# Ledger of designs, part 4: VH-VL binders against Type II restriction enzyme TaqI (taqIR)

Target 1, 262 residues: Type II restriction enzyme TaqI (taqIR), of Thermus aquaticus (p14386)
Amino acid sequence: ASTQAQKALETFERFLASLDLESYQQKYRPIKTVEQDLPRELNPLPDLYEHYWKALEDNPSFLGFEEFFDHWWEKRLRPLDEFIRKYFWGCSYAFVRLGLEARLYRTAVSIWTQFHFCYRWNASCELPLEAAPELDAQGIDALIHTSGSSTGIQIKKETYRSEAKSENRFLRKQRGTALIEIPYTLQTPEELEEKAKRARVNGETYRLWAKVAHHLDRLENGFVIFRESYVKSIELFLQKNAPTLSGLIRWDRVAQEALTAP

## First folded at step 22 (VH-VL)

Design f2 (from b2 with heavy chain D54S)
Fold by ESMFold2, fold request of step 23:
Parts: C-alpha cells; sequence; structure tokens
Structure f2 (fold): chain C 262 residues (1-262), chain A 121 residues (1-121), chain B 110 residues (1-110)
C-alpha cells in the first residue's frame, strides 16, 4: 500500500534472486547431521526476523546466508559448545558446524518464503499484516487484521511431511480464531498437470495445485515467489469470509475458494 | 512418532469376506494418501489399493478390482480394506503404508508391521 | 513375473561396498525419476531407503546411496555392516497404470 512497502518488496526480491540456490542445494542436500530439535538458546528465528524482516525500512539491505550464519554462530558460542558436548561427543566443531549450516539453510529458505508473502502483502493489499517471531512460535507465519477479527496464516508447502500430530498454539490459545493454510509449491503448473495425467487418485488434487502455481512466479535463480494476484485473492477471500471463519481452514479450501479463478 | 497398526487378519475360507483396519497415529493422517500393499509368503511386494487424503478417489490393482474396497475415516485416523470373495491367491501379509509427501503416490515412507490373511479350506 | 530385474542375491564382507542393480525399460526406470528402494529384514515391514533415484529420507544412513544410468538404477551400500543383511526391493513408476516392484535381492553379509 505504500512506496516504502513497494521498495522493500523490490529489494527483498533482488536479495532472493541473488542467492546461488543450486550451489547451496548441492552443498547441503547430503548433510543431515543435525535433525534433533534445537534448544531455545539455538533458535535462529529471532535472528532471521532481525536480518530479513525489515518491512518499515525504506530500501533495506539483507545479509547473505553465510554472513547470517556467521552472526548466528558467533552470538552463541557457549550454548553451541554445550549442544555439541551433549549430542556430538567426539566430533569436530567443523563437522557439527556444517550440519548446523545445512539445518539453518533449510530454515532460512522456509522463512524467506513466508517473508516474501508478507512483503508482497504489504505492497499490494490494504488489510494490515503483522509478522513477528512471537507469532511464528505460536505456529503462524503472520496475522492479518480484518474489521472485528484477526486471522492467522501459515504457509503450507506441497512437500509437507508430517512426523508428529500438529499442535497449533495459536488456535488452542485463542478460541474462535481462524488459521488459514496458504498453499505453496515449488512445482510449475506444467509439472503438476503432467503429474495429474499420471496420477491414480490425485489427478484433481494436482490440478488444484496447478491453479495455485499459476499465482506463483519463479525468479531467474529458481526461487518461487508469490504474485500480486496471490495476495489479492487471499485478501478478497478474507474480506468475504473472515467474520465467519473459525479453526483451521485447510489449504484445499483456500486454494479452491480463493485461487482457482483469475 | 508415525505409527501404523494393521488388524483384522486371520484364516478364512475361499469366497468369504474379511475387513482389515489400519490405525494411524503420530502424524496428520487426513493430509496423506494411504495404501494397502501385500506380500504373499515367499514372494515380493504387490500394491493393492490406494486412496486419496480426502477419501474421494480410490484406485485398485487389477487382481482385486470389484472384490476389494479401500476406505478411510479421517475422524478416527483409520484406513480400511474390505475384502470380499476371497481367493487362495489373496493369501498374504497385508501392510498399510503412507505416501512420503502428501499425494505423491510413488513412495511409501512408513509401513505397518502387517496382518496375515490366509485363505484356505 | 516382475517388470524390474534385480539379481536374486548379492554378498559382501563387513566394510566392503556393494551395489544392487534394478533394470527396467524406457517406460519406467529409464523414462522417469520416480525410483525408490526398500529394505526388508526377515519378519519385518519394508523400510524406505532411497526415493527419487538418489534421495535419502531422514534417518537413513549416508552409507546408502542411489543412482541411475539409462534403464538401470543402482543402490550402493558402503561400509557393510551385519545389520544390512536383508532383502532389498526397487520400485518404479511405469507409464502403464501399474507401478512395479523388482523381485528383490537378498543381501548376505559374510
Amino acid sequence: as target 1 above (262 residues)
Amino acid sequence: QVQLVESGGGVVQPGRSLRLSCAASGFDFDYYGMYWVRQAPGKGLEWVAVISYSGRNKYYADSVKGRFTISRDNSKNTLYLQMNSLRTEDTAVYYCARDLYWQSEYYFDYWGQGTLVTVSS
Amino acid sequence: QSALTQPASVSGSPGQSITISCTGTSSDVGGYNYVSWYQQHPGKAPKLMIYEVSDRPEGVSNRFSGSKSGNTASLTISGLQSEDEADYYCQSYTSSSTDVFGGGTKLTVL
């Protein structure tokens, strides 16, 4: 809604486009050394918000991943030493450092994706959006304020892999509130239509994902971002429905009701 | 932790019916397509049936079409296989299995321990 | 009668590397990257070891790796250990309506 928001979006997209995604994927994909839940002292989320969520700055700058990781690491030498002694006895710091690099890279990509939604929202939409690490800790990526209510959003990737039952503190803590799942896929509409042709039971589902993908765009380096049509469609959905929304609004309802029409 | 537990197997005569259940826990069951896969004694793996996450779409191997029905109850986190007109060649350990990613249909990342169905006189 | 060909058995000594082949056609292994490998110990359920030709699920040792060339996919196990002794099945999408499993390979650790 402002020149500041548009500049922040453009600068963030330039940052995303500057990432050498292929090199990062090749470097980190084989590395699954650190898979346990990180203790609170090692949580990268506050640092990710500090360095990458700069919605109120006119023409902000953003750290590259390596610089971000170095900052995160150097702030936490003592808790890192305790973590390494507890779980990686006999391993070198270099071995564990690379494992944490790979882990934090995956987290950063997830957070950068949700931040793009938020930057695009601020640049294109009128309803206020709030993003903070405290909200993320409750299981939502942002909070959108409508007249008389608020609705949480959560980016839900098509490659979601559930290893535990979901527990959403936002919904549990605030009865009568709503959380909508925002579907996101790295696949192109063409790839999804091809899968639909070969699917045994998921043909209609893949075609629904293809409709979602039409509202996404791909930067030259392959990073998938949200088009203006995406966020405006979600805003219209909320303007029509928010007073009656409650509980979890699943990705497929959102896709069908908000994203299947131009 | 992801857990799949099959039940309902046993010894039955040819032509009879049997109903298998698979109790799912430790994951968001209603996001995932689910499978039945069987293994005859001393043989390899054969997929049997698949059902979409919502239960709306189902698909069967030719060997069981018209005789077996896959279904699910997402409120109870349970997958079912109704097996009618059983034949001796249906004798197998029956596993339920989960898609790796939501509706991938290609990979089975979690399996139950199986339940034995023996069809003999 | 399996559509994918695996050797019936393979053996190796502790510490060695071994490779299990899975040969299909251009309609399955050669035409698509939807190949997976499953490990099955006696009396136990199968476990996914490799998917999408070469990806490892969380919790699978990096001693297991996958690849393909032409119509043949390969599972390589390095640093053999006694617990690797099991049956191994490959599986692939096919352009027909029926997915295919290989017939299985019994790995014996000497």
Scores: ipSAE 0.591, ipTM 0.800, lowest interface PAE 1.7, mean pLDDT 87
Fold by OpenDDE, last read:
Structure f2 (fold): chain C 262 residues (1-262), chain A 121 residues (1-121), chain B 110 residues (1-110)
Amino acid sequence: as target 1 above (262 residues)
Amino acid sequence: QVQLVESGGGVVQPGRSLRLSCAASGFDFDYYGMYWVRQAPGKGLEWVAVISYSGRNKYYADSVKGRFTISRDNSKNTLYLQMNSLRTEDTAVYYCARDLYWQSEYYFDYWGQGTLVTVSS
Amino acid sequence: QSALTQPASVSGSPGQSITISCTGTSSDVGGYNYVSWYQQHPGKAPKLMIYEVSDRPEGVSNRFSGSKSGNTASLTISGLQSEDEADYYCQSYTSSSTDVFGGGTKLTVL
């Protein structure tokens, strides 16, 4: 691990720790007014990468969310106007703005989680990792390169509600490649164990999630991040299995085979 | 969009068997627990059964335990309810429902339109 | 399994706010934060409106809100509209590992 990668991770974690998650949740959680797909010109991903994916920079700085949102908004006045006219005719400017702010916050949190995985990976692992907006467009969070193959990764939250996506675009485009799901939970091992005890059908599943949770840390502000043990376990898994991996490797298999090690 | 379509309902005599199906689309079926919930005519809702995302674990309401079997075929995105030894009190619209998230167990997020089962002599 | 207790009917005028109560016991509503609310129009399937006492699924209007105090959960509908006329059911989890529903409340918009 390079000194630069370690510094980047530390700086990014400081940023994550500085977020007032409680205030943001109180403010944005009730707001679900903008639910439709955003047009390409309003996609925040490129901006998120610009401001928060700085793996190659010395002494990176990261914008607060409010500042990020303001920048995003000010750069897109025309497409925003069209968007508002199309979907929110008759609504106040403030109403739509707040709706978009809430949505972008949720997106940002997801991306920050993804980036933390990547920063942690760069700091702790030897296998090269690639992250780019174009990969996200293909339905993966990052690409990990092994000798002779590349494996896509996608963070999967236990509470994620996804609409049926047809076969992952990444897998469609790259036949013979593997996509591994990276399980992620906000629950503590203790909470999950308690749920396991009360569960009707998911007892073993909750215990599996508890094992996953042991590879996660919770910052003081409540942000859940990946431990070094998480990425190292995944790296080891890939080093052992990557040549034989093909297709979608589900979260439960990853959890069982990669994250259950002592 | 999430879609659930029940089928297999009809009129049967007491003691007979019936098999219901629920065709799922618009979501990753094999990641979610699934439920059967029924509603007698003019009455409220009653939970019937739950099955884990893998189909390995099942749980039933006491009213149907030993008579009904919930199952699923993830390769076909289909949920089933085998109903044996049917009783008049089993008369209801039967709904299939999806879990809120992968392992929530406690909520019925999306519902089908239901299929009517009438048990009468 | 015993049903949760709901009023048989509630009514309100357009624009008003109404509340539907759901009373259980310490073994269900009072014991867990697994309270949910469903809306059902005549001849239609139920729709999840509230889960975990106060959370709204995506696509559900912010006019719907949920709360809980002791063994009683409440669904509040603000800015009542004609389309809100429906049956509403509360649901909870029991200590016996079963789901239990309320008897349902018919909401009439006057």
Scores: ipSAE 0.756, ipTM 0.880, lowest interface PAE 0.7, mean pLDDT 93
Fold by ESMFold2, look of step 22:
Structure f2 (fold): chain C 262 residues (1-262), chain A 121 residues (1-121), chain B 110 residues (1-110)
Amino acid sequence: as target 1 above (262 residues)
Amino acid sequence: QVQLVESGGGVVQPGRSLRLSCAASGFDFDYYGMYWVRQAPGKGLEWVAVISYSGRNKYYADSVKGRFTISRDNSKNTLYLQMNSLRTEDTAVYYCARDLYWQSEYYFDYWGQGTLVTVSS
Amino acid sequence: QSALTQPASVSGSPGQSITISCTGTSSDVGGYNYVSWYQQHPGKAPKLMIYEVSDRPEGVSNRFSGSKSGNTASLTISGLQSEDEADYYCQSYTSSSTDVFGGGTKLTVL
């Protein structure tokens, strides 16, 4: 179990390291994304879980993004045609395909990030973790089980442009449950400490983010991953607090209590 | 859909006070630092004040220190600027603006359409 | 305290490239990479086009690019289009006091 989880983590990290992130970022960053809500037939989450969440498989392998996108596209030719007709009159299929590719790439990076947390958790922690597309559809990245209770987690990047302020669907469905924001930053501790020196209002906050960043690591290609210390710190926080947690537990409390405590 | 809507502008005499409001919607207001920036008619942009996401820390341009107070009410998703001892040189369109990222501090991502303050005798 | 120096106006023809300069000092543009550029159409609020000298926010066209050399930052617009006609402001952090904006540059597309 433990050996299997460690090998799955190592294989997933090797996949992440193989990505040519610089090329993808240059290709997609200037592209205006497809902003229309995707109908359920175009939802990429089931495919992302199928191809990238393989916690129970012996010696899993992972598709590159291009092959993943081709599979997603080719399985959906009719609903894609309907979507394009409805929203993109006068646009070529090639133009719309590039816009969807850019959107799905951003979704994939987000999902790969949350899956790394989950693979690291399985390799390093004892509390059971559950991840599934049904949970993701409810607005959580994973569910962690303590004795007699469960706590949702959601990875939150400080560079995300947040959704409208609204109660999370997971929290609404099960009153008395908790959702923990797992802070995540692409900035290094050194960058954040330099910003703290020059800050007008955010000096304390940048130092808190620097503590978060010390629990993250950067693969050679620049993909930011979770260190073992990150998941073990969150596990300890849950072991101490889960019976009394309810509602949304914000990133700054999590950072302060889990990621800066001795 | 991020939206910032300023209000409270008007015509006042020098020495008087005004309070501007900025109603925010479409994003998690209490995760972001917020700014006031002003633009005198026919002139360029001038930074006025900044407040941290929690409201605990504030910083002001020299031209307004001691006269203006920035504040926020995170329960109402509203940013405020209390402007006291107004001068004719405070005449401007006042914009509220949001940080690019949660606590990025240096860059003004979304802007409201502004509210005009005219200070004249 | 100092303002950032921009040319008052720049013009170009559709399809051409133009560059707008923003000159500061070692206490702002020269000393830090906290430079941004804003586009403002008449009667409208500013829009962030470039941050951290050369980075584009999500959705900003790659026709807009930024760079810096010494105390001077530059905004380059390639493939000029009529909708690019606007005022452009640079902005920088300064170590000495408050953040500063340039005086603005009016871009005319001929």
Scores: ipSAE 0.601, ipTM 0.806, lowest interface PAE 1.6, mean pLDDT 87

Design f2 (from b2 with heavy chain D54S)
Fold by OpenDDE, fold request of step 23:
Structure f2 (fold): chain C 262 residues (1-262), chain A 121 residues (1-121), chain B 110 residues (1-110)
Amino acid sequence: as target 1 above (262 residues)
Amino acid sequence: QVQLVESGGGVVQPGRSLRLSCAASGFDFDYYGMYWVRQAPGKGLEWVAVISYSGRNKYYADSVKGRFTISRDNSKNTLYLQMNSLRTEDTAVYYCARDLYWQSEYYFDYWGQGTLVTVSS
Amino acid sequence: QSALTQPASVSGSPGQSITISCTGTSSDVGGYNYVSWYQQHPGKAPKLMIYEVSDRPEGVSNRFSGSKSGNTASLTISGLQSEDEADYYCQSYTSSSTDVFGGGTKLTVL
């Protein structure tokens, strides 16, 4: 990996470590007032990529969340006004702002997690990785290029709650390609083992998650990030299996075959 | 939207068998553990059984153990409850319910409208 | 296994706050943070309102809140509205690897 990629990772991790997650959780967790799909003009993904995906920069800097949100907000006063009139007519400006702030925070945390995977990958792996807002629109977090083909990746949280979704757009558009689920958990291996002992039907499943957790690291502020061993394990898995991979590769298969040991 | 639709309920005599079905839609069925919960007329809720997302592991309440079998067909997005040796005390509305997330195993976040099973002589 | 203990009924006026208690033992409510609350209107399916003692699922009003002290969990409904009139059940996990429900509480909005 290049020196640039390593520096980018280190800088990004410093940024993640600087986040006051406890304060943010206390502030935003109880706020779920804006649950509607955001219109295209209010989609925060392009801005998140602009400010936090800087893989090609020599000395990247990353905005605090408050500053990010302020910039996002100030640039979109007209579409925000339309949004408020449509969904929150009669509500205070402050009320809606706080609602959107909370939602964008949750989105940002998810994206930061995704970006950390990508930064870690660039720093530790040889296979090229591509990340862009357009890929997110296809339902994938990134593309990894292997042996003339591209494999999609999607981070799947343990607490994932799915809604009705059709076949993944990426898989639909690119037949013969693979999409691998990247399992992610906020729980420690020890916590998961304890749950396994108490489980009725998910004992082995929790132990599988524990294996996943061994490839994750917890920053001092509680932010969970990917270890080098995680991305290297995935890379090795792809190098060995990419020619035979097609369709959706589920998290449990990835965990079992790629993340079997710390 | 998440939907669960129970079917197969009816009136049966004690000792007979009945099979309930729960058709799931609006979510990735094969990622979630599923439950049966029942409610006797005018009474509270009682957990009956749980099955893992893969269908490989099952667990039952003592009141139905050895008589009921929970199963699933992920290809059909369907949950089943085979009820054998039915008793009058099995009379209840039977609900299928989804796990809160993939492997929470403790909570029921979505419920069907239920199907009534009446066991009477 | 014995059900968790809830009051049979509670009542309040619109705009008021009410609290429903759920009392268990050190082997369930007091032993774990696996407490949930369900709302059930007549002839309808239960709806999850609170999980993990105090967390709210998406779409549940912030008027609903949960807490726990010792072996007793509590559901508080603030700003009581007519649509809140329903049966409420608490649920917990036991050390014997079973789910246990409370007997239910009928909430009447006066």
Scores: ipSAE 0.735, ipTM 0.870, lowest interface PAE 0.7, mean pLDDT 93
Fold by ESMFold2, last read:
Structure f2 (fold): chain C 262 residues (1-262), chain A 121 residues (1-121), chain B 110 residues (1-110)
Amino acid sequence: as target 1 above (262 residues)
Amino acid sequence: QVQLVESGGGVVQPGRSLRLSCAASGFDFDYYGMYWVRQAPGKGLEWVAVISYSGRNKYYADSVKGRFTISRDNSKNTLYLQMNSLRTEDTAVYYCARDLYWQSEYYFDYWGQGTLVTVSS
Amino acid sequence: QSALTQPASVSGSPGQSITISCTGTSSDVGGYNYVSWYQQHPGKAPKLMIYEVSDRPEGVSNRFSGSKSGNTASLTISGLQSEDEADYYCQSYTSSSTDVFGGGTKLTVL
């Protein structure tokens, strides 16, 4: 129901607002991220869904990051020992733990961001949304169901990614459906418009990202979230286009065709 | 693991041409603007050229404008620099570099190992 | 004449703080907040340490900080370590297309 979805969104936004982002930035920014691919036994995704995707609960509560990380760590002592012995021979467990903590924090922020889109969608939109760890593992953050088809979505951040791999393209696609990229930026519209005026080659690109930023909002602690106008614009785009959409619909088409100034 | 690998450098006489390539892997190449930056032996860094993620927009330093052409083939994840009418002052290690963000053009977060171009008679 | 001016060298002992200056004009460092700093070890490609005057890329230690006053940008390294020994270059956006990098500063850790 709409009232249940609105309460879930409000509770999740309260959780996001409670995060001490400045402390986490100070703690984790200088830490060398563990670069090795995590084995499947160490994948945090199922735990992130269990603790943070609670769309069907009456009055959900959400773990703080430290408690989440402790649960993830304690559940996996043997696979963690094997991983550390294999890749970090000669390093202290404290050193490796902090590196994994920094890595999982970045993953959690990414997942919390995509969950906000999903909570906002449930609160504001009519088309059904499906999110599950199996979809996320395939590179699809959610499925949106229309009367004649399903369309996958993936949140696309412009941020620096030192560990980006081409494997993610393969995992994003669903057989026989469209995948749309949902652009997301931490920059403000005014920052992006100013960059557009001074750009040598990227003026057009900065203006598209400014359109995106106009549909985002910033909580008091600095966490960037999706406005209602964002999800409603995407819903309208799908309602108009879904019967004919196929393949990858890139962020710049979405910014140009779906998002307008609020 | 982001990787940029330059190739195509060598020794060439003034007035000749060379084509440099930069093979990219470990990131979504066609989402990022790309750069060429050079470093003369024993000297500092000099910006050379930039190209937008789509390849539609290009910009050059005055020292190379009209002689060098930056281009990209997004289907092959490859950046190019066509260097015509080479001069002795073009002697340098040439680096390809990536934008920090999909919309930045001021910051070079990943660099290749460089390829040496020597222009001498 | 828009080259960014850096000292040729600077030195410090482990644990100390050092500062590298980068002086430009009102048409670059003074006029815009598009300043970055790069670290280059011998025989290696540069690495981005600071962008947009004071922001750190992910994975860069908070021992590195950036600031700007007037036409001068500064890179400060606190708690100096032997691995910090390298060349450091500032870079700034300019409204002209002339040289946008500083000449470089050699940091020696004693």
Scores: ipSAE 0.309, ipTM 0.664, lowest interface PAE 3.7, mean pLDDT 85
Fold by OpenDDE, last read:
Parts: structure tokens; C-alpha cells; sequence
Structure f2 (fold): chain C 262 residues (1-262), chain A 121 residues (1-121), chain B 110 residues (1-110)
């Protein structure tokens, strides 16, 4: 089981490393044409799990983004037509497609980040982890099982823009459970320390992020992934505190209590 | 949807005090730094104050330092500006604004509609 | 005097492209990479149009673009429309000054 998990992680990291992030950024960054909520039938999450969450497979393979998008598109021609007619009447097919492609890329990057955490966890930790599209629908990225309880996790990016979602559905449904925020940053520790020096009000906050950043690695192509030390620190935190945890455990608390040491 | 609604503006004499409020909704208020920005009639924008997401750290423009106090109540999703020793030059529309992301410090992505403060004898 | 200098006014016809400049002083060099642009219609609150010199927030038209050369940042509006008539402010961070905003530019669509 450990060997399989390690192979899955290595293969997934090779996939992430193969992404031309610079080209994708140049292509998709200026494209923000499809911003409305997607109908259920156009939700890419199930497909993303199908193609990129393969924790139980021997020798998993992962699709390139272009192949993934083409597959997603071809399977949904009818709902796409309805969507276009409803929201993009008079627009060219190419225009809408490019907009959706850009949006799905952003979604995919987020999901890949989430999956890396999960793959790393399976490879390095003892506590069982569960990931499924149904959990995402509840507002959590994964579920970690501890003795007598389950803790939800949610990756929180430094640059995250939250639209006020009502109380997390996961927390509503499972009273007494905990949801921990997993801080994630694209910035290096050095960059964050420099920001801390110049900060007016966020000096300590940037230093906290710097501590988080020490538990992250940057691939050659620029993709930021979780180190083994990250997940092990979280596991230790949960082993120690899970029985007493309830409600939302904010990123800054997690960073301070679990990720203070590299 | 993100909403910011300022209140508390009005006409006041020089030397008096006024307290502005900004009610926030539609986002996780306690994760974001918040700002006050003002605009005198027919003039440009002027940054007034910033407060960290936790409310622990504050910073002020020199023009209001020692007279104005920025604060927040995260339990009420409300930002405040206590204005003391008001001057005629403090006459402006006062806007509350949200930080672009949790720890940006440099950008204002959402603004309220503003509340007018008139300081006149 | 504002640390950031903008032209008082610019004008263009519908469909044209216009550019608004924002020039900082040498003292602004350390923080001048944090340039943003705001649009303000009469009697309305400002709206963020560009941040980090060239990035657009969600919901902002791709007709708006930002760039920087030396100590001058620029906002370009392509395919000018009547609705673009507004005041535009540049913003930047200076370590030595609390002056964050330029003086503003009035854009008139002819």
C-alpha cells in the first residue's frame, strides 16, 4: 500500500512537472469571459476526479489538460448549447469555448493542488484520507480519519477571494466535526520576508506565511507542491488535537500550531 | 455578492467628533484587511487608514494621524472610523474598501457607495 | 503635490484606443511595481480596473489593459465606448509618502 501510494505520488508529480505553466498563464490569464456559475451538468469536478484522482490504481496515467478539456467538451455538447444560448447569445462558438477552457484550467490547477496534497498524504502519513467529488460539493477538499472522528480539510490560497458562502455545508451537516484550513502560497519564504519588512499592518502575517512556505516546494516549471514535512506536521497536529477540535480551524491557527517549524 | 455600506456621515462643526460605520456582507470579513479612503468634493482620492484582518495592526495617513481611529468588530462584520478633532479639510465622501486578497495591503477591490462628512462652522 | 502624476484630461472617439499615463518619482521606484487603476463615474464609488501593473480583476473588460515602462505606468482603453467616460486614478505604494493615488484623469468620449 505504501509502495503504491509512493508510485502514485511520483507519477502525479511527473505529470505536474510536465505542465507548461508559463504558456498556459499567457494563454488563459487574460481570458475571463465565462464567470457565471456553471450548471450541474457542466461541472468539471467529476471528470477531474475521474482522470486525476487515481489513488487506488496501479501505474496511474494522467491526461494532459488539452486532452482533458476536449474530453469534457465532447461529452457535453447539448448542455453546452443550452448554456451558450442562455448566457452567450450572439457570441461565437470559439469565444465561449476559449472562455470555458480558461476557466476549467484555473479549476484544474486548483484541483491538482488539492490532489497533490492528498497523494502526498497517502504516501507519507498513516491516518486514512478520503477524497471524492461529493466532499467538494460540501465545501471540503478531503476527509482525514482519526480515532473516533473525521476532520475535514480545505486548502486556502493566500490570494483566495471568497464570495461569502453560507456556513460550510460540511460543518452544518456534521455538528461536532472540525474543518481545518490548509494554507497554501505561491510565494517563496524570502519573498514573504521581504514583504514583511515593508508591510504596514501584515508584518507578522507575512512571516507566518513564510513559515508555511518552508513546507512547500517549487517544481522546475513553477508548480508549487506540498513537502512531506507539511503533511506530517498536519498529521501530528491532528493526532494531538483532533479529539478536542470542533468547528472551523482557521489557516493562521493551523500555520502557527502545526507548521511553525520546517 | 460583496457589499459594503457606509453610514454615520453628516454635518458637524470643527473640533467635533463623528463615528463612521461600514457594514460588510457577502464575504469572509475577518479574513480581509479593510481601508478607509476619502474624496473631497471635486477632488481626487486620498487614502486614510488601513486595519489588518485581525484588527491588531493599524496604519494612518499623516493627515489624520492622532485624530482618527480605525477599528473593526469581526463578530458584527463592521468597520469603524472614529474621527476626532474634525477640521474643514476633512470634508469628504468617506469610502470603506476591502483588500484585494487576504494580505494585499496595496489594492482596493470593493468599495462602498460612501458617506458624506461635512465639517463647517 | 501628488507623488503620481496623471494628465488632467484625455479624450477619444468611440472605437478608438486611448492611453492614460501615471508617472512616479524616483522615490517611488521601490514600490512602483504595485500599480493599480481605478475607474470612477460621476457620483459613484471607484472601481478597481487593473492591479499589479497589468492584471485585471474578474469582471473587468479586456478592453482595459495596463503596462509600465520605466517610471511611467499606463492604462490603455481599446474600443472606446461612451460608458468609459469617467475619472481614472492610478495608485501605487511609496515607502516615504502616504500619497497613494494620482491626481486623476478625466476621460471624455467625443
Amino acid sequence: as target 1 above (262 residues)
Amino acid sequence: QVQLVESGGGVVQPGRSLRLSCAASGFDFDYYGMYWVRQAPGKGLEWVAVISYSGRNKYYADSVKGRFTISRDNSKNTLYLQMNSLRTEDTAVYYCARDLYWQSEYYFDYWGQGTLVTVSS
Amino acid sequence: QSALTQPASVSGSPGQSITISCTGTSSDVGGYNYVSWYQQHPGKAPKLMIYEVSDRPEGVSNRFSGSKSGNTASLTISGLQSEDEADYYCQSYTSSSTDVFGGGTKLTVL
Scores: ipSAE 0.737, ipTM 0.872, lowest interface PAE 0.7, mean pLDDT 92

